# VH-VL binders against Prefoldin subunit 4 (PFD4), part 3

Target 1, 129 residues: Prefoldin subunit 4 (PFD4), of Arabidopsis thaliana (Mouse-ear cress) (q9m4b5)
Amino acid sequence: MQQQGSKSGSEMEVTWEDQQNINIFSRLNNRVHDLDDDIKSAKEKCENLEDAGNELILADEEMVRFQIGEVFAHVPRDDVETKIEEMKEATCKSLEKLEQEKESIVTQMAALKKVLYAKFKDSINLEED

## First folded at step 9 (VH-VL; from g1 with heavy chain Y102D)

Design g5
Fold by ESMFold2, look of step 9:
Structure g5 (fold): chain C 129 residues (1-129), chain A 120 residues (1-120), chain B 106 residues (1-106)
Amino acid sequence: as target 1 above (129 residues)
Amino acid sequence: QVQLVQSGAEVKKPGSSVKVSCKASGGTFSRYVMHWVRQAPGQGLEWMGYIIPIWGKAKYNEKFKGRVTITADESTSTAYMELSSLRSEDTAVYYCARESGDSYGSFDYWGQGTLVTVSS
Amino acid sequence: EIVLTQSPATLSLSPGERATLSCRASSSVNSMHWYQQKPGQAPRPLIYDASNRATGIPARFSGSGSGTDFTLTISSLEPEDFAVYYCQQYSYWPPTFGQGTKVEIK
């Protein structure tokens, strides 16, 4: 492959390998933001399911009205409890996967930061403000 | 306008099975509980069971002792009720009925009914 | 299982008269629904949650009651009101229906 670096100042050149590392870091940073949104949504869903379950514990009635999207269903309490627990377990598994992926990506980004800061010092900014 | 359209009349022999369909149109299908209710000639209404299509969860009237199976196909907005080991007393009109989303368990739309006749 | 007992079994009246239909539950329920059915037709929703008219139901139909005693009233019978009426509960699983009250012309 034929690639030439150009001097943009008096002190440094950016190689092909350096550009690839910067590009990888940028892609990983975008993925971390997507993961943060997904993790936030999963946590909110888990909180909502926990709240729904707690309200069920306080109810005396055998039948409850349970919201499915924009529609209420009149359903036996034990079936709703079972469904809520199923949804909580599925959300917990999804959250674990998302958090594991985020930890892996943060580790990769930390390694790239170390390499890029060692070479470019204060001429780049890879930190979240 | 919500509409429930059921499959046509059936004549069956004792010991066989029947599967009645109920196609919903003019509204959402998957989030509404769909009930099945039957009515023998000259008799009252008897609840058979329901399905919550988006949950894939069905529950049944114990009186049928496992002879009824209720399913749903979200892609076609169609619920099904299958009654097996048919007997003469299963001769009835079978209705699907949608549970209202705005009440404490009323049925706000009904199919036109499907006559199932069980005879030798 | 909640048993719903309707009375009378048959109510013979003339157009213009008031019809009063009773539905008694075997134990207290928090809601009651009513349906009208004519021969060869599916049940038609009339009243839900004891007292609310279903869509398109004229004002002569009203429902009342709580606990174990519920009433459907037709204030002035029209010719199209001669039919069978069913009550239904779903305060407890499973849903159940009353046996029906036939309103017929005298």
Scores: ipSAE 0.362, ipTM 0.721, lowest interface PAE 2.6, mean pLDDT 89
Fold by OpenDDE, look of step 10:
Structure g5 (fold): chain C 129 residues (1-129), chain A 120 residues (1-120), chain B 106 residues (1-106)
Amino acid sequence: as target 1 above (129 residues)
Amino acid sequence: QVQLVQSGAEVKKPGSSVKVSCKASGGTFSRYVMHWVRQAPGQGLEWMGYIIPIWGKAKYNEKFKGRVTITADESTSTAYMELSSLRSEDTAVYYCARESGDSYGSFDYWGQGTLVTVSS
Amino acid sequence: EIVLTQSPATLSLSPGERATLSCRASSSVNSMHWYQQKPGQAPRPLIYDASNRATGIPARFSGSGSGTDFTLTISSLEPEDFAVYYCQQYSYWPPTFGQGTKVEIK
C-alpha cells in the first residue's frame, strides 16, 4: 500500500502588500498606455510644426497667409517663423517630459515585476498581450 | 452680426497716456487679428498696429517709436490700444478694425471710433 | 513701405454720373481693398481683393485692376455715394492706405 503523499500544493497566500503591488502595477500600466498616446500626439504635432517651419523657409513672400482655425491672417513671415519655433520648442519640451515620465514609470514597473514574479512565479502574468 | 464697440472720447494733456478699448461681439475674437487705425481731423487713415489675440503678439508701425502698446483680453473679447507721451499731433479719431479672415488683408468690421483730443 | 496714390484728390459729379477712382501703388501688390467713409462715420468695407463687393454693397460699385493700378467705379452715383474713398494694401508690410478721393456733389 504505497501511501501516495498528497502533494499539498501550498496555495500561496496573497498578502495585503502583494495586492497593493498588483494594484500599483495596474495603475502604472494604464498610465503608460495614456502616455503612449500623448507621446504619439506630441510627436506628430512636433513633426507638423517642423514641416510648417520648413515650408515657410521656402516661401519667398514677405507676408504670409497663416491659418488660425478656420480664419486666415496676414502676418509677416518673420513673425510666423518665430511663432512656429516657439510652438515647436514648447511642444518638444512637453514631449521630453512625457518621455521622461514614461521612462520613470517603466522603471518602477520593472521593479514591481521582479517582486511579484519572485513570489507568484507562473501564477501571475504581468506581460502585455 | 459682428460688432466692435469702442470706449468714449478722451481729452488728454500733452505727455500723458490714453488707453482706448474695443470690445468685440457676435464672433470669435481670438481667431481674428485686430488692427488699430487713426485719423487726424481732415486727414487720411494711418495704420498703427495689430494684435493677434490667440498668440498674444502685437506689431506696430515704427512711426510711433514705441509709444503704442496694443493688448487683448480674450476672456472679455476686448482689444486695447495705449498711446503714451501724447502730443497735439496725436489728436485723432482712433479706430479698431478686424482683419477679414476671407480676404487678403482687408478690414471687414470697424469700431465706431474714439476721439482723443490732446490739448494743453 | 508701399505708397498708394489716389487720383483725383476730389471728384465733383452729379447724381447719375459715372465715377472712376484710381489707386496706384508704388510697387506691384497682390490685392487692393477699398473703403467708403462718410463724415462723422467709420470707414466701411466696399471692395476687397480688387474686385469683390463687400456684404451689402450695391452692384453699382465695382473694382478692377492688378499689379500697380487699381480702379473703383461707381456706375451711377446715388446721393448716398458722396463720400471719401480709400484704397488699402496689405500685400507688404506695413499695411498702408491711399490719401483718399473725395467724391462730392457738383
Scores: ipSAE 0.601, ipTM 0.825, lowest interface PAE 0.9, mean pLDDT 94

## First folded at step 10 (VH-VL)

Design j1 (from g5 with heavy chain V33T)
Fold by ESMFold2, look of step 11:
Structure j1 (fold): chain C 129 residues (1-129), chain A 120 residues (1-120), chain B 106 residues (1-106)
Amino acid sequence: as target 1 above (129 residues)
Amino acid sequence: QVQLVQSGAEVKKPGSSVKVSCKASGGTFSRYTMHWVRQAPGQGLEWMGYIIPIWGKAKYNEKFKGRVTITADESTSTAYMELSSLRSEDTAVYYCARESGDSYGSFDYWGQGTLVTVSS
Amino acid sequence: EIVLTQSPATLSLSPGERATLSCRASSSVNSMHWYQQKPGQAPRPLIYDASNRATGIPARFSGSGSGTDFTLTISSLEPEDFAVYYCQQYSYWPPTFGQGTKVEIK
């Protein structure tokens, strides 16, 4: 059986466009790491707000001592429930947006990996950056 | 030392509106609930409503039925109370009072009061 | 809404006498606050959480009570103590004030 066609050695040359793709990949990778920190914080905040809402359901008080930083405020229970739900909705929407951005970025990085690995094969490493 | 300084006395005609300011200094403004309390001449204290500035959400005494609007500006540490459709019985001294952050609902600092006189 | 009823409406006493002011709530509350007001001045905090003196308040002022019945006591009246006194609650929304007790010179 006779092998069909081999690829040329020109795959090892780095063009301006190749350098731009490598730079874009690096910037996207750094952005993913920054997003991971933001996503972690948003997940913790959303979980804490869910826990606070559940704790409020168990309370039987008409007025709630609600902590704002170092200060307590007297707030009607219904107003606290509304505020917690508003904060949870905003935080969860922000989290979804962050996760969607991350998914988009990793998709772009995957596309760049295909192009760069197809040209450079083992001469580059995109897995640790 | 926390201090609440209110805007000066006003004379208003019936049917108009008045907006009283209350500027806080010497402490955190945004986290403390600010109440408004009025006192007609020779009468007792009447609670009007409050705002939690960092929330931007106010709550009101039903007696005023939408005539009162309470707002806050965190950048200037100033709370505002606006009373519309003024009547002669709205003649009173209007106070801002800060809710204590450490006790269960006492008012620990009061402004000096703003006299609003409604006359034709 | 919690109604606070103060008694007596007016208390006529001489300097050196003991003043006892009552504040009764329409339903049980978990705390009561007291203020002093002199003519032309804003209310001054006296007692918070039923029995704690506010900063700078002399020891002759004391508060007591729980549930529906609260008392402000001035052990020996000084000339500067002749004023109107208000109780206030915020155990329940909305915050409410009593109608006041005027302490005047006999």
Scores: ipSAE 0.420, ipTM 0.756, lowest interface PAE 2.2, mean pLDDT 88
Fold by OpenDDE, look of step 10:
Structure j1 (fold): chain C 129 residues (1-129), chain A 120 residues (1-120), chain B 106 residues (1-106)
Amino acid sequence: as target 1 above (129 residues)
Amino acid sequence: QVQLVQSGAEVKKPGSSVKVSCKASGGTFSRYTMHWVRQAPGQGLEWMGYIIPIWGKAKYNEKFKGRVTITADESTSTAYMELSSLRSEDTAVYYCARESGDSYGSFDYWGQGTLVTVSS
Amino acid sequence: EIVLTQSPATLSLSPGERATLSCRASSSVNSMHWYQQKPGQAPRPLIYDASNRATGIPARFSGSGSGTDFTLTISSLEPEDFAVYYCQQYSYWPPTFGQGTKVEIK
């Protein structure tokens, strides 16, 4: 009579702390997605401003008619150049901040992943499909 | 239809200041440059300056030597022109005029004008 | 700055006659605009970019020219056309106006 040892699958109890970590991870993950969209938008804006600047460089007229977004500007070339540079600088700074925030969040997520995978192993999946 | 409505006539003493308003309706105020042009009695048109509301920047005719300040309030779609250190020679009708987005620097809409009389 | 000189200063004509107004720039400009002003009224856009009629402007008004010489033509004067006409440039800083041509009834 071979006593088949009942492998009592130790159902890993989810603690309150575990649940909090999972929730935090989820929130951070959502934020990363939002940041990705914002970063993409900021990059696009930066690129558009760069293109506008390049177009301006090619212009030899004193007065230039320029459209930036929905704004129509007919102004001295130098004023447009200055404005484009200001906008570019502001956009780049904003982009940098977004990227830094993303990096920080990704770092936090990595730490949470380590903790959660250490406990739950294959019973949890924190990877994006 | 775009309409520019200016504030009423003003009578001022020499050395004082006047501020004229121009309210825009029927369009997108922030998209267009607003200019100010004045006309002394029986004289021609003189350009004073402009503001690009969305940029918050104004530029002026150097002839006014810093006496002119042009501002814009996007929330109310209103442009302002303030002229300080008034002189008798500043007696004129003052116009706001919107610069067309479809031309090379024409003014497509004008206010009705504001008479400013400077008299001792 | 670009100086715009309009000629003649005064043009006396009768209804039905052709009016030709000149605007000469001190230097070559890329475009010219024209305005009509009646007594006690604000200027009204007439022609933009040398040859384009503004909205609501009758076909009897036409503009032409390039470089330094521009012309406003009224093919057949109507009673309501007697006014002062100004040319304006904004090809160079600052924008400037001509001194005006008065079209008056003979």
Scores: ipSAE 0.491, ipTM 0.802, lowest interface PAE 1.1, mean pLDDT 93

Design j6 (from g5 with heavy chain K57R)
Fold by OpenDDE, look of step 10:
Structure j6 (fold): chain C 129 residues (1-129), chain A 120 residues (1-120), chain B 106 residues (1-106)
Amino acid sequence: as target 1 above (129 residues)
Amino acid sequence: QVQLVQSGAEVKKPGSSVKVSCKASGGTFSRYVMHWVRQAPGQGLEWMGYIIPIWGRAKYNEKFKGRVTITADESTSTAYMELSSLRSEDTAVYYCARESGDSYGSFDYWGQGTLVTVSS
Amino acid sequence: EIVLTQSPATLSLSPGERATLSCRASSSVNSMHWYQQKPGQAPRPLIYDASNRATGIPARFSGSGSGTDFTLTISSLEPEDFAVYYCQQYSYWPPTFGQGTKVEIK
């Protein structure tokens, strides 16, 4: 009489709290993706402004023809330089804030991962493909 | 068609201030540089300063030694020129003029002018 | 600053005659603009970038020049052309105007 040991696969019950954690993780994960896009865009803008500033520094003209939308304006070089610097500073500050937010979210996600993997182990996959 | 309409004539005492307005219609405002030019009676044209409304940045003729302030309200498409510490020699017609977007620094539209008379 | 000197100060001519107005810059400029002003009116654009007529300006008006010397020409004066004409530069800071040439009827 071979006692077939019934491997009672203990179906781990998903609690309300577990479901909330999963939902929060999902929301945070989506936010990280949005932030990645925003960060990329902000970095690109910052770089473009830096390049524009460098180009302007190399210009010998006192007056610069600067395009504002569809309009060309004659502006003293120093005013354009100042404006570019201001824009750069604002963009860089915005970028810093985005990066900080991302870092905070990533930290929160890591904590949630620990909790969820501790409970569900291989029954849950929180890794991005 | 673009039109610049200025505020009415002013009579001021020496030492006081005057603020002239210039409202733009019929086109975009924020992207065009707005200049101020004055003309004393029987005299030529004198450039005073400009503002880039979208930047909120103004620059002035140093001859006025900080007495001029140019501002812009994008919501109303209106530029302002304030001249302080008025003197008799400030008696003039003051013009707003839009810088052309298609040239190298010409003024394509002008206000009708505002006479400011400074008298004791 | 760039000083613009216009000559002559006054030009007395009859209708139908040719008018030639000069504007000389103290230093070489990249472009020159011209304005017409009638008594009691604001200046109006006439020529921009040395040789381009502004919108609505008759063909009898023409501009030429480069460097320091610029010329406004009215091929045949009409009665409405008697006015003061100003040249203006914005190649260098600050923008400046000439002192004006008065074209008056002889």
Scores: ipSAE 0.645, ipTM 0.833, lowest interface PAE 0.9, mean pLDDT 94
Fold by ESMFold2, look of step 11:
Structure j6 (fold): chain C 129 residues (1-129), chain A 120 residues (1-120), chain B 106 residues (1-106)
Amino acid sequence: as target 1 above (129 residues)
Amino acid sequence: QVQLVQSGAEVKKPGSSVKVSCKASGGTFSRYVMHWVRQAPGQGLEWMGYIIPIWGRAKYNEKFKGRVTITADESTSTAYMELSSLRSEDTAVYYCARESGDSYGSFDYWGQGTLVTVSS
Amino acid sequence: EIVLTQSPATLSLSPGERATLSCRASSSVNSMHWYQQKPGQAPRPLIYDASNRATGIPARFSGSGSGTDFTLTISSLEPEDFAVYYCQQYSYWPPTFGQGTKVEIK
């Protein structure tokens, strides 16, 4: 689809390119909010795994009950220790990827802000309160 | 109703291997620990090992370490036990048994058993 | 490894009599489970966690005990109760079974 829309004599007019940049910014902003939720969940999971590992160190039992969904398994502590470490590594890797994606998106949004504010200064607001 | 259905009886020569299957139905498979227990003729029950299917992790009775391999296939809800380097003393009925999720390590469902006869 | 010693090895009784089966652990355990097995059949869950009846087990079966000493009681034997009974623990790795008590008709 082609959009016509630049007129001489006014820097306040919105072109098709300007509208696309505004739309992109809005989509990226929504994505950042989704990422923030995912990052919060991943950090909580990592903290819970750290806490579980610390509780396991304090436990004085050879066998532990470990929850798998809605089912408890009665397993040796060594097996649980290995599993918790595996889950921590997977969660940390996932968190790193989410943080990297967020950093990239925030950088793109900052670039779009610069362009749009330079053109529309007082006519637009790209900030959230 | 949870059911564990095992593969049929087998006759094997010493030195060969056997792989027994145990298919679960009527409940979730992947989250329950699956155990293997054997019983030689006229003898008691001997625990062989287990697998936690969703973890893909097995652990074995030291008596059998090196000869027993326990695996699981989540897509078919089936656990497997392979015993290698068979000896006459391995003649037994082999059972799969599901660990209860609501007790401290009881086995709440058992397969019908698979007779493995090792003879020369 | 926890050794479970069952006694007696054989218990010869008539229908209607009370059966008392013993299971002693080599070290204190926090749970004990019991199974019934008839010839040619898989073990059947009977009692779990020392005193809880498994699904479908009649009230004449009861379990008791703690620490190292556990008991299975059948208050009034029925013809279908003549079988071998095994105790099992998993308080410590690995799971272990007792050698069995055969309850037979006199």
Scores: ipSAE 0.389, ipTM 0.733, lowest interface PAE 2.5, mean pLDDT 89

